# Ledger of designs, part 20: VH-VL binders against Beta-L-arabinobiosidase (hypBA2)

Target 1, 158 residues: Beta-L-arabinobiosidase (hypBA2), of Bifidobacterium longum subsp. longum (e8mgh9r892to1049)
Amino acid sequence: TNVDSASKSTTNVAKDADVTGTTYAEKDTNYPAKNAVDGKTVMESFWGTKGSENKTDTLNIKFKDGKQKIDDIRLYFYQSSSSQTISGYAEPANYKLEYQKDDGTWAPIADQVRTPNYAGANYNRIQFTPVETTTIRVTFTPQAGMAVGVKEIEAYNT
Key: E = the ipSAE of ESMFold2; O = the ipSAE of OpenDDE; V2 = 0.75 times the mean of E and O plus 0.25 times the DockQ between their complexes.

## First folded at step 9 (VH-VL; framework fv_ebrasodebart)

Design c31 (from c25 with heavy chain D99E; at its last look DockQ between E and O 0.75; V2 from the best seeds 0.00; counts 0 for: pae E 3.2 > 2)
Fold by OpenDDE, look of step 9:
Structure c31 (fold): chain C 158 residues (1-158), chain A 118 residues (1-118), chain B 108 residues (1-108)
Amino acid sequence: as target 1 above (158 residues)
Amino acid sequence: QIQLVQSGAEVKKPGASVKVSCKASGYTFTNYGISWVRQAPGQGLEWMGWINAGSGNTNYAQKLQGRVTMTTDTSTSTAYMELRSLRSDDTAVYYCTREHYYGSTDYWGQGTLVTVSS
Amino acid sequence: QAVLTQPPSVSVSPGQTASITCSGDKLGDKYAYWYQQKPGQSPVLVMYRDSYRPSGIPERFSASNSGNTATLTISGTQAMDEADYYCQAWDSSTALYVFGGGTKLTVL
């Protein structure tokens, strides 16, 4: 069941960000990485990893307005559920959040509070101690035999 | 029954072009890709490239860029591979394969021998 | 371009277990595929995405992939298993599937 019950902060700084994925776009142009930051949480717009040859896949999100302070990330995962959905998609078994430090290296976002604790279908909220960064990345580990679909990634300073 | 049936053997001279066909049946053609693989006599398999039968998107091996063109005809569920400026080292059996969304090639054509000799 | 390395040949007696390796840099981070090819025939997919068997492939075929090495294992090897075996994996740099050099399995 896809439920979206959380209120949003005023500004999603991830919207229209420069986004890249580890999947090869030429294999499937219907589910490009840009769909993960287009401001839509609808089922018809998502980034998909089906056909990916990577055991884990990553979205890199570079904020359009430079360095941002964020403490709240929201992930919306696609889930196959009927003949009206694309088959083979489920929420990831796990996901990892990192931010890029000023020196260009990556560090994990620390002190995360996840709701739900484990990845769920549709809405996931991650709250953490504020970080300042130009770029975040999310690495997804799919469930066995399934692909990961990301409808939207949002980032806020609450 | 899923099948890929390729065109017959070809004999070409250096500098000529060859176009191999691959007719698919038994599945929805546009839901899968077609890959082409060749094998020189007594040698291993070489990936040439792939085409998405739905979108028409292609990707070729760098060594073949400019010489190879992969196309599909959705009305006939047929894939084509054209190789130009043939040379002796292009002599090989050429295979078309169905590319599953997993990335694997689960069905293969019977192969087409292309011989390039002066 | 990524390179996948296989031993040129492997020999086993009937009933023994055959192991064919495929080595590549960080191969374990990607999915590996295996193909069987007998003389004068087209290749046949025998393992996909590291460890899954296509329909029709005997259970004596298994495979694993970790670190830098994928391994195809044939338990209770039979005469009919004599063939060339090729590993395959995605190369992100070229956006193609790279084959190993192939391994000739001889059943003595």
Scores: ipSAE 0.481, ipTM 0.818, lowest interface PAE 1.1, mean pLDDT 92
Fold by ESMFold2, look of step 9:
Structure c31 (fold): chain C 158 residues (1-158), chain A 118 residues (1-118), chain B 108 residues (1-108)
Amino acid sequence: as target 1 above (158 residues)
Amino acid sequence: QIQLVQSGAEVKKPGASVKVSCKASGYTFTNYGISWVRQAPGQGLEWMGWINAGSGNTNYAQKLQGRVTMTTDTSTSTAYMELRSLRSDDTAVYYCTREHYYGSTDYWGQGTLVTVSS
Amino acid sequence: QAVLTQPPSVSVSPGQTASITCSGDKLGDKYAYWYQQKPGQSPVLVMYRDSYRPSGIPERFSASNSGNTATLTISGTQAMDEADYYCQAWDSSTALYVFGGGTKLTVL
C-alpha cells in the first residue's frame, strides 16, 4: 500500500556531479568523465573508454546536491560514423545500473523499463522503482572491437 | 610498410646515460602510443614505460626510479628513450613498439643492444 | 606488481597441438596478449585481446582467457613455431603492462 513518489522535479540531478571513471587515466585525456555530466549531448563532449584494458568500465556519479530521489535515468552514447572523425566508438553491448545504499554498499536498480530495450545509439531512457541515493554507478560492457563513449547521463525524479 | 627503426648498439660505462631513438614510418605517428620494452641477456621481456606521441603523456615503471625519460619529436616521427645512471644490470636489448588502438603492441623496432661494462 | 606465470618449456611433436598457459590473479578480467620471439629477432604479436588473431598469423593459432588463466593453442604445430612465447596483460594496481616469464616451445 505504499504510495510511489510522483515526480516533483524536471531537474537533472546528475548535472555537474562529482564523477570518476575507470578509464580516466593517461590513455585518452581528451574525453574525461566530467563530460558525461556537463549537460551537453554533442559529439565532442563525451567520456571515452578507447584503449581500455578492462573488459568492463565503470562511471561513478555522486550527485552535487547530496541525496536525491530518482526514478529515471537517461544515457546518451557517442557513435562513430563517416561524418564524425572520432573513430572506434559504438553504444555498449550492455550496461548495468546500481545505486549506493546509506551503508555505502551497492544495490542493483530494480524493475527497470528500458527504451530501447537494448543499448541504443545515442538516447536511452531507463525508468525504475524510485531509489534514494547520493551516488549511482553504471558499468559498461563494450561491443567486440569497440569503445564506449558516454555523451551524457541524466537522472530525474519524474 | 609500418616500420620502427632504432638507433645502433651502444657500449657505456656505469653511471653514464644512453638515449635510444626510434623512427616511425608508414602511419600517422601522433595517433599511437610508443612503449619501450627491454630484455636482459637470456631473460624475459620487461615493460619500461609508455608515451602518447600525440599528447606527450608518459607512464614509467616504478623500478626505473626517475632514471628514464621518454620523449617524441613529431616533426621527425621519432620517439626517444633516455636511461640515466646506468648500471651493469641495465645491459639489455631495448625495443620500441607501437601501441595499437586496442591496447596491444603490434609493431616492434629491431632492438638496440646497450651494454654497460666497466 | 602482479605476476604472470608461464611454464618454462613445452615440448610437442610435429603435427600435435601445443598448449601454453599464462596464470595470474583475475587475469580473465583483463585482455590478454601473446607474443612470439625467435632467436635474435624482435617479438611478434600473435594473439590480441584474448582471442583475436592479427592478419598474417596462421589460423592454427588460437587463444582464450577466463578466470585466472589465459591459454595459447597451436594446432598442427610446425617446426617454424619453435620460439619463446610471452603473455602480456595490463595491471591496473600499478598502471603497468606485465609480461609473463616466457615459455620455450620445442618441436621435436
Scores: ipSAE 0.240, ipTM 0.680, lowest interface PAE 3.2, mean pLDDT 86
ESMFold2 (binder alone), look of step 9: mean pLDDT 90; pTM 0.913

Design c32 (from c25 with light chain T94S A95D L96H; at its last look DockQ between E and O 0.64; V2 from the best seeds 0.00; counts 0 for: pae E 3.2 > 2)
Fold by ESMFold2, look of step 9:
Structure c32 (fold): chain C 158 residues (1-158), chain A 118 residues (1-118), chain B 108 residues (1-108)
Amino acid sequence: as target 1 above (158 residues)
Amino acid sequence: QIQLVQSGAEVKKPGASVKVSCKASGYTFTNYGISWVRQAPGQGLEWMGWINAGSGNTNYAQKLQGRVTMTTDTSTSTAYMELRSLRSDDTAVYYCTRDHYYGSTDYWGQGTLVTVSS
Amino acid sequence: QAVLTQPPSVSVSPGQTASITCSGDKLGDKYAYWYQQKPGQSPVLVMYRDSYRPSGIPERFSASNSGNTATLTISGTQAMDEADYYCQAWDSSSDHYVFGGGTKLTVL
């Protein structure tokens, strides 16, 4: 359950990344893709897929400082839980992590240890054998009838 | 009951403009988008564009870019489609429909016949 | 620019099963919608989000969507099902909704 800033000396290389999403919900400027990398996990700063006609949606994250070695990704999902939240959001049913190879092609991030094992309501930590890349992408499969909101994605070399 | 009621038929000359209204009732107007679809005589359905009634954001079919404007008036729950520089091949029935933004979307206006002839 | 291809016509006898296809590149990655239009009427949604049936649409209507093809299926076809049928999906590359060309279903 614990994201502990006192125990981390590692830089989040995804912060302020060049980010794009696949949904026409990007036409609604309230929940743009850049919210997923702005360093905020508050309820009103998220990328949202509500209204998407896609069965899955993808977030592409190109690191600001170019090629980085990473072994640790953290995903924070938005949820609709009260009248104070935007309706229609839940954690995805599943998510897929990929990195871009030097030749520009995509490969799955292998050897993942996920905590929790399935997509958790807010915080998800994914640890894996290090990769060197400029760009990661995450493809989200929503729960039936729901949209996916991403409050933050972080990437570290731990 | 959810309804979309459109303005009446129009007869126009080439070069004129037309503005079709679509009054929505029975739901929260700003929670949904409105699409406009036209159908020329004897032809299939053609999507014209979309407006988000909440944000005012629009997306127009590339074929119509520069000739079409879609707007809403949230105080009257009314969507508008204006088509300018009319040509004879703009003769069609024009429909408004509630966009598929949040699930089921089978709420169509009755259609507005626009006839463009010299 | 996505194109949704439908056969121009399908003919069936009353009581037979009608199958109307809608083909497009990676169409199964999008939600597909089906509309029925009778002469002089507005279109009516008969299936949404691939396989869901709106309230008031008979259970003899079903649909599927995978790969490059969505299919509308009408079992026990009745004379009242004679209509034009259109598929629809979103095309992310153009940010447009796209309709198929339409299929005339004739019940002989």
Scores: ipSAE 0.280, ipTM 0.699, lowest interface PAE 3.2, mean pLDDT 86
Fold by OpenDDE, look of step 9:
Order: sequence, then structure tokens, then C-alpha cells
Structure c32 (fold): chain C 158 residues (1-158), chain A 118 residues (1-118), chain B 108 residues (1-108)
Amino acid sequence: as target 1 above (158 residues)
Amino acid sequence: QIQLVQSGAEVKKPGASVKVSCKASGYTFTNYGISWVRQAPGQGLEWMGWINAGSGNTNYAQKLQGRVTMTTDTSTSTAYMELRSLRSDDTAVYYCTRDHYYGSTDYWGQGTLVTVSS
Amino acid sequence: QAVLTQPPSVSVSPGQTASITCSGDKLGDKYAYWYQQKPGQSPVLVMYRDSYRPSGIPERFSASNSGNTATLTISGTQAMDEADYYCQAWDSSSDHYVFGGGTKLTVL
């Protein structure tokens, strides 16, 4: 059961961000990248990589209000569980968080504390030393034979 | 049994158009796409494009943009590929294929020979 | 547009192992597909998403993808395996599927 038990004590700066994914949506428009930042953690709204020909896929999230200071990211992963869900989805085997530096290059977000330690279904929290950036990206490695679905990505300065 | 059955051979003159049909059976037509691949005599396979049988979305090879149109009729589970402004180098066997949701093709039609000659 | 390069031909004796390579830029980051085509017949999918066999494909067929090179391996090659083999992969830059040039496998 996918239940959102997370508390939102601060402003989610990723909501309504400019988001792009590495998966082209021409084949299936039902799961666009914008679903990952629409403020919803429901099962009906997610970005999906099913059908992707990439070994890994990436979401780029450019904050709407410019440069933000963040120290807390929350990832909500879609998981197939019943006839009421879309089949073939599971939490990723791994994910990578990066932020864009002022010079435009990408750097890993360092000193991450992940809860759970490994990617889990639905809610994942990543805490880290604050970074200031206009853009973050998350790269997902799927489990074998499965696709990755992202219901929501949130970013906070706690 | 999954089958893709294509229309018969065509002989066309340069400048003409050809429309090849591909009737699918044995599976839920709208759950998959259809890709078209052609093969000139003695040559390799060339991807032409695909169509989502459910949404109707298409993606054509760049070299064929403007000359090719792919369509589907869900009521008859039939896919169509129209190629216009034919020229001699369009002479080939044209294949329809079932485009698997997870990637590329898994079932192929028997092929349709299209000959373009003056 | 991406280019997938295959050797034009490969020859093996019956019982030997045949290896057909397919090389392309960033192919290691993509899934590779393999098709077998015999004269006068439609292509048949023999391997999908790098290393998976469709139902009905003999276990002597295997494949891998590493270092921007996909490899189709046929162990214990039989006369019936003589055919043209094509690799295929999706090109993210053009959003097109691309075929390799094909490899003629001859069983001596």
C-alpha cells in the first residue's frame, strides 16, 4: 500500500518547476515529466519510464523562482501492486542526485542521508548539506525488467 | 496466434503513391504500436517509423518526413502505411511489425513488395 | 543520426561458437535488439533488451551489451543458423530506431 505519511513543514520549491525527462513521450502521453512536480503524490499522476530504451533515465528540474537553497529532497516512487495499478513499475535499484553549479556543470549532492537507505516504494527522503542551485537532476537506474515511476519530487530548505 | 497479414505486391510509377495495409490479430491491437521497416533488394533493414495504435501518435524517419503517413483503424485492427512521391529507390519489401511496449518489434508481417519503375 | 556497425560477414564451422558484434556511439547506454533473417523470409526477433530471449528461441542464442558494443553469440552453431543478423537500437538524439548494416553468418 502506497501511503504518504510525510509532513510538509516548508515550501516545496520543486512544485511546478520546469521539468524534462530523457524519455520521449510520443509513444505514451499519459505519464509526462510534469507529473513529477505537479504537487501530487497520488498513484494516478506519475512520470514513467516504461518503454524507455535507456539503461538509465533522468529528470531535470529547474526551479521556477530561480536559484534555491535546498537541503531536503523527497522522492515518491510508483509501484505496481494490484490490478488497479499499471504493471511493470518498481522503485529504482538506485538513484543519483546532482545539482547544477553556477558555471553550468553538474556536481553530485554530497553527504546524503537517505531514508530508507535504499530506494523504497513510495516515500524516500534525502537530507544533505545545503546547496544553492537553479536546477537539480535525478538519474534513475531501474530494477531488472522493471520501469521507474516517479509520482513526485519535492525539494525543501528545512 | 499473433499474426500480421499485409496486402499484396504493388507496382507503381515514379511520382505515384502506394498504401500498404497490415491486419493484426491474436492480441489487443491498441495495446501495442506498429512499426514499418523496409528492405531494398539485397540491402539491409531500414526503419521507417512507428505509430501508436491506441493514441495514433506517430514518429517517422527523418528522410521520409513529408512523404510517409502511418494510420490505424482500430475497428479492424489494421495499420496503413502510405508512401507518396515514389521513386526508384523506394523499391523494396515493406514490413509491418508489432512494436512491443517495452521496446522494439517482436512479430513481423510477411512483407509487401513495392516496385517503382517507369 | 546514430550508426550501428556490424561486420559484413562471419563464418563458422558446425558446432563452433559464432560471435557477431554491433558497435555504436553510446550503445552501452541503450538496449540492443537482434534479428535473424533467412533468405526470402521476414526477420525474426532472436534477442531483445540486450540479453533476453523471446519464447521459441534456442538457448544456444545469447547476447550482451558492454562498452558500446553489443554481441550476439551462437554456441554450437548449426546449419539452420545460417542467415543474416541485424542489430537494432534506439537513438535518443533523433528519436529513431536504427538498424545495423547486417551480418551474413555462414556455416561451413
Scores: ipSAE 0.303, ipTM 0.763, lowest interface PAE 1.6, mean pLDDT 91
ESMFold2 (binder alone), look of step 9: mean pLDDT 91; pTM 0.928

Design c33 (from c25 with light chain Y31W; at its last fold request DockQ between E and O 0.55; V2 from the best seeds 0.00; counts 0 for: pae E 3.5 > 2)
Fold by OpenDDE, fold request of step 14:
Structure c33 (fold): chain C 158 residues (1-158), chain A 118 residues (1-118), chain B 108 residues (1-108)
Amino acid sequence: as target 1 above (158 residues)
Amino acid sequence: QIQLVQSGAEVKKPGASVKVSCKASGYTFTNYGISWVRQAPGQGLEWMGWINAGSGNTNYAQKLQGRVTMTTDTSTSTAYMELRSLRSDDTAVYYCTRDHYYGSTDYWGQGTLVTVSS
Amino acid sequence: QAVLTQPPSVSVSPGQTASITCSGDKLGDKWAYWYQQKPGQSPVLVMYRDSYRPSGIPERFSASNSGNTATLTISGTQAMDEADYYCQAWDSSTALYVFGGGTKLTVL
């Protein structure tokens, strides 16, 4: 596991957001998308793609307070590591961050600085040039033979 | 070993109902879903629907909506499929099957022949 | 509802390579599954997630999925491989799986 060394003094605007996923939680994992924005980074609360019929899966996050300015996103991934964890989960091979423009179309978040550069087992920080948007989405590509679990997605204006 | 054992063959009249059972063993019942698939004589496979054995959530094929009910009994690790208002074109072998680790299905019951005839 | 199309039948001689296709709109964007069914028996999963083999399935079975077509390939086909083969994929519009019409493989 890695340690979150970033300050959390700023308001997480993604918490309790309107969130939807491309998985069918009722069928697949019983781990709904809302777990990814419930303010918890614990192993017991995550959105999971195990059993998903999608080759890639997406979380769509609409901020509850409307349009937000953000420049910092933090992703917490679930990882299978012991008999106490659910098997078959690892950090994604890749993830894509997009924001919704005013005209409703989607654009990639530009000028990203990712720490670590590739998806880590738990805490990931993405810093970027500020964007103003009502909605972001994250698309996850799993590692071969593995599923993706997202414990939490946070968004800040630092 | 993992097994799905279904109830025996049924003969029904049109308009009647049938309830097929599927007893699962060899794994944690609530960790996997159950799907039902049927096959009319000499025809292909038709997906009827699925049930989450843990939550009880279901989804049925549109053509069967209103006539089919899938349930589970976690205490006995048994899945049930009830089909009502039977008609001749419901004559088929009905299979229960366990959800695969990565979706779809892996283990199948032996099948239950349901014959609907006047 | 999504439709998967298979040839009704394929014939091969023993030792030859059999190819069974499954066509669907943007099928390559979905996971494809394959089932083998012999007369009087339940279907058996032979391929999952486009190209993975379940335990116990011979290595002569392989599969691919791209564009609009998934293909099941059986190299060194044996008499025991004679069966009906069904492709399958998820339909997000119905939240159900869909089967192809099935292909009867005959080993001559």
Scores: ipSAE 0.582, ipTM 0.842, lowest interface PAE 1.0, mean pLDDT 93
Fold by ESMFold2, look of step 9:
Structure c33 (fold): chain C 158 residues (1-158), chain A 118 residues (1-118), chain B 108 residues (1-108)
Amino acid sequence: as target 1 above (158 residues)
Amino acid sequence: QIQLVQSGAEVKKPGASVKVSCKASGYTFTNYGISWVRQAPGQGLEWMGWINAGSGNTNYAQKLQGRVTMTTDTSTSTAYMELRSLRSDDTAVYYCTRDHYYGSTDYWGQGTLVTVSS
Amino acid sequence: QAVLTQPPSVSVSPGQTASITCSGDKLGDKWAYWYQQKPGQSPVLVMYRDSYRPSGIPERFSASNSGNTATLTISGTQAMDEADYYCQAWDSSTALYVFGGGTKLTVL
């Protein structure tokens, strides 16, 4: 079209979701998975994978209000800088989005349009063929030598 | 120079307790974990558990749960491992190691032999 | 849970290539580490994060990890490489590291 507009949806169905991560949290993480769904994208409120022994880490997000129709996911990554006290974080090299079908099996989210195409330092918008699901999961492949911090994941029906 | 120096060898009777110390130097103690590993004579390495020196959080091997306590004293940069209700099969060399981000256990103490005999 | 299986021994002649395997369910999904232990000494980290070599470890040491198997390779094996070798990986189910049973490398 000649006119692109931002998402029309105002309802973030991922906010306050029941969320779990695969990071080994007991060694040295102050950045629990709940930070990724608290509705805030500010610094210091993120789920972090620093120290993870997994080559990829996964967030599993179960929507608080049950089955939702979604077509728009937003991912906000934390990036370390010299002006911040928390080091070793950058956007992932890649991320994979899946949804849970009614029979409990997982499927990839189809027909994704990513803005930007590669994982961006902060804001990433993913638009896709709508799915109805209770649960999404995102698997992150970190850049070499870095960890992944997720400030927020949001989901909308636009 | 990063170094972990452990307390000396100990001989114990069954049912007693032992507390092994591990003094760290050459790095910021509270930025790392300390892991404890033991090795029975002629046997392999067995992971006992770890402590985060900054937060005090711990996790212990299930077979040792209830018998082991790991602590730190940040004012002396020293980690401690106490094993209670000793059995003869607890005879081993006990190592402390620094738990390094992306390098797991990169520096090891010299080991402490604990002998449990009746 | 994560059981890491190593052959109990490997024998090579000086100058040959030694290969020590470490097998575990989905081990390739985790970072693998390798330790060398000589008699009377503490273990020494020789490979980390599958294939990275700490400074001071000879270039003849290399490693890989994929699928269910990690492999430590020592090319041009020397008499001083005779030692016990242990693999290690994290086990998420117990929130603890696991060591393999160890492999005695004999150079003869």
Scores: ipSAE 0.351, ipTM 0.728, lowest interface PAE 2.8, mean pLDDT 86
ESMFold2 (binder alone), look of step 9: mean pLDDT 90; pTM 0.913
OpenDDE, look of step 9: ipSAE 0.532; ipTM 0.831
ESMFold2, fold request of step 14: ipSAE 0.124, 0.189, 0.235; ipTM 0.666, 0.671, 0.689
ESMFold2 (binder alone), fold request of step 14: mean pLDDT 90, 91, 90; pTM 0.908, 0.918, 0.889
OpenDDE, fold request of step 14: ipSAE 0.495, 0.549; ipTM 0.824, 0.833

Design c34 (from c25 with heavy chain D99E H100P; at its last look DockQ between E and O 0.05; V2 from the best seeds 0.00; counts 0 for: pae O 7.5 > 2, placed apart)
Fold by ESMFold2, look of step 9:
Structure c34 (fold): chain C 158 residues (1-158), chain A 118 residues (1-118), chain B 108 residues (1-108)
Amino acid sequence: as target 1 above (158 residues)
Amino acid sequence: QIQLVQSGAEVKKPGASVKVSCKASGYTFTNYGISWVRQAPGQGLEWMGWINAGSGNTNYAQKLQGRVTMTTDTSTSTAYMELRSLRSDDTAVYYCTREPYYGSTDYWGQGTLVTVSS
Amino acid sequence: QAVLTQPPSVSVSPGQTASITCSGDKLGDKYAYWYQQKPGQSPVLVMYRDSYRPSGIPERFSASNSGNTATLTISGTQAMDEADYYCQAWDSSTALYVFGGGTKLTVL
């Protein structure tokens, strides 16, 4: 841990990040990748994989302030219901978290404690041994016949 | 019944333009994309580009950039493809297709033969 | 732009199984689609998202996609299956679909 807590980051370093997705759903301007980092967790603001031709899709998040120390990621998924106007979305069957090393290659985020330990319907908290990085990515495997909607991804140094 | 009905065959001279129409029926036009595909005589299918009927966003094949324009008229549920500066190798059957936002093209127009003769 | 390679032709006898391949780099990471085109007709979707069959397509049509290769399989091939067959996949780099070159299936 840091012995001088006055210098420790307490903010969401993923907010307004430079973000890209791998799905062609970016043809649909209603659910662009930037919605996953706009600081909103409401159901109308999410990145969606509806219509993706990829079997998995990846969201890349490059922090706006460069290299950050993080130990805590929070993921918020969108789920369709009969009371909502947007159909075909459920939490993923699985998600994978990675960070980018200085040489541009990717490594898994180690020692994860997930709450819940499966992909939860909305809120997911992932705590881990701190890493220093400019960029994280999350790869989503959808449930059969469903798309993945990401309302928000947050990253913290707690 | 979902249907895409295209305009009739055309004969053009090199250097002219052609505009092919594609009238959609049986579904909400603005919820889908329209793609254009052509097929020269005895050849395979060539993807030309697409338009999002809801937003008007387009993307064209690189070899056609600067010569093609795809548009829609949502009041008549009609898509248009205009190809300019025609050459003899633009002779083909031109198809419009419906593109759902999460699926490949599922319905095809009947095709429009465009002949470019010297 | 990505390239999807198909054999130009495949010949089978009636009742035999026809196999038409479509090769592309990491094609198994994408959903593959198959179209049938008979002479003088528009193409018809016969398999979608690798292995699903639209309503009205006979059960003798099946498909798979893994690694670099998608395969359309027609069991118990009939004379009416004689047609050109095209594979298709999405190319994320151009935001455009790509067709294979097509395969002429001959039933003799």
Scores: ipSAE 0.105, ipTM 0.645, lowest interface PAE 5.1, mean pLDDT 84
Fold by OpenDDE, look of step 9:
Structure c34 (fold): chain C 158 residues (1-158), chain A 118 residues (1-118), chain B 108 residues (1-108)
Amino acid sequence: as target 1 above (158 residues)
Amino acid sequence: QIQLVQSGAEVKKPGASVKVSCKASGYTFTNYGISWVRQAPGQGLEWMGWINAGSGNTNYAQKLQGRVTMTTDTSTSTAYMELRSLRSDDTAVYYCTREPYYGSTDYWGQGTLVTVSS
Amino acid sequence: QAVLTQPPSVSVSPGQTASITCSGDKLGDKYAYWYQQKPGQSPVLVMYRDSYRPSGIPERFSASNSGNTATLTISGTQAMDEADYYCQAWDSSTALYVFGGGTKLTVL
């Protein structure tokens, strides 16, 4: 079933971002990275890692409007739940958030408050000390035997 | 080139069953689903359901539950749609379509006319 | 019973812009698809996921989807564009990929 978006306090700056993902198996080509930033949290739109040979997979999100100040990220994960869903998907065992510094290097987003504390079904909220960056990336570690599906990534300055 | 080629027209009596085939080519069959759509004469399009060619998972329209069965043969890249307990209002052109997972449909078969009459 | 509503007909002169609407509750939260069907032929996908054109579809075809309405726009309409057009979207409440009722586009 579709997951309702949490209340938005401001503009989602990740919407329509330039997004790229790691390499996936041919079977997963129907779930492109752009689905993770298309503004939809529906089951029909997600980025998937099924068939990936990578131990971890990453989404890179470059904001379309240049450098942004953000302090709130929302992650919506796909879950297999019935014959109407694609099997083999679950929320990740863990995820890592990083931002790109001005010198092009990557740094972890510090002082995160995650709700829930561990990756959960549907949506997750990550609050942190504001960072200014043109690009963020999220690295996902799947649960054993499962793939990760991301319906949407949102970023806000609250 | 991607193609979906369906079986020929069928004439059936009420109460009978019909099984339409759809042979796919030009793509990896198991990477996509197959959706079935029908169109009664002079009417609009009606979604019947879909099958995941890889997993075999199906989703049927509620009104057809119990009467329709969709299957695939991966060895021949062929999808099948069986409709049972036929009645006159099942008279329609039946289409198979290639369906990327969750709803997107892009390529259509040529259609199969199924006529149900006493 | 139809979840998606289309006008039954739209008429345009050659060279004019045709707009065909598809209305549904919160349709903008879903992906809309558009199909063209000419008499005696199978439907052809002309727009997918709201605003993307399949390969081979002319650039004069465009589409948008927001709020409760998806719109198919044909700029510089040509005689060959005369056809029935159907919108489609997933309905989570019924678990159906529902079609609109179709719109007959006449090029005068």
Scores: ipSAE 0.016, ipTM 0.619, lowest interface PAE 7.5, mean pLDDT 90
ESMFold2 (binder alone), look of step 9: mean pLDDT 90; pTM 0.898

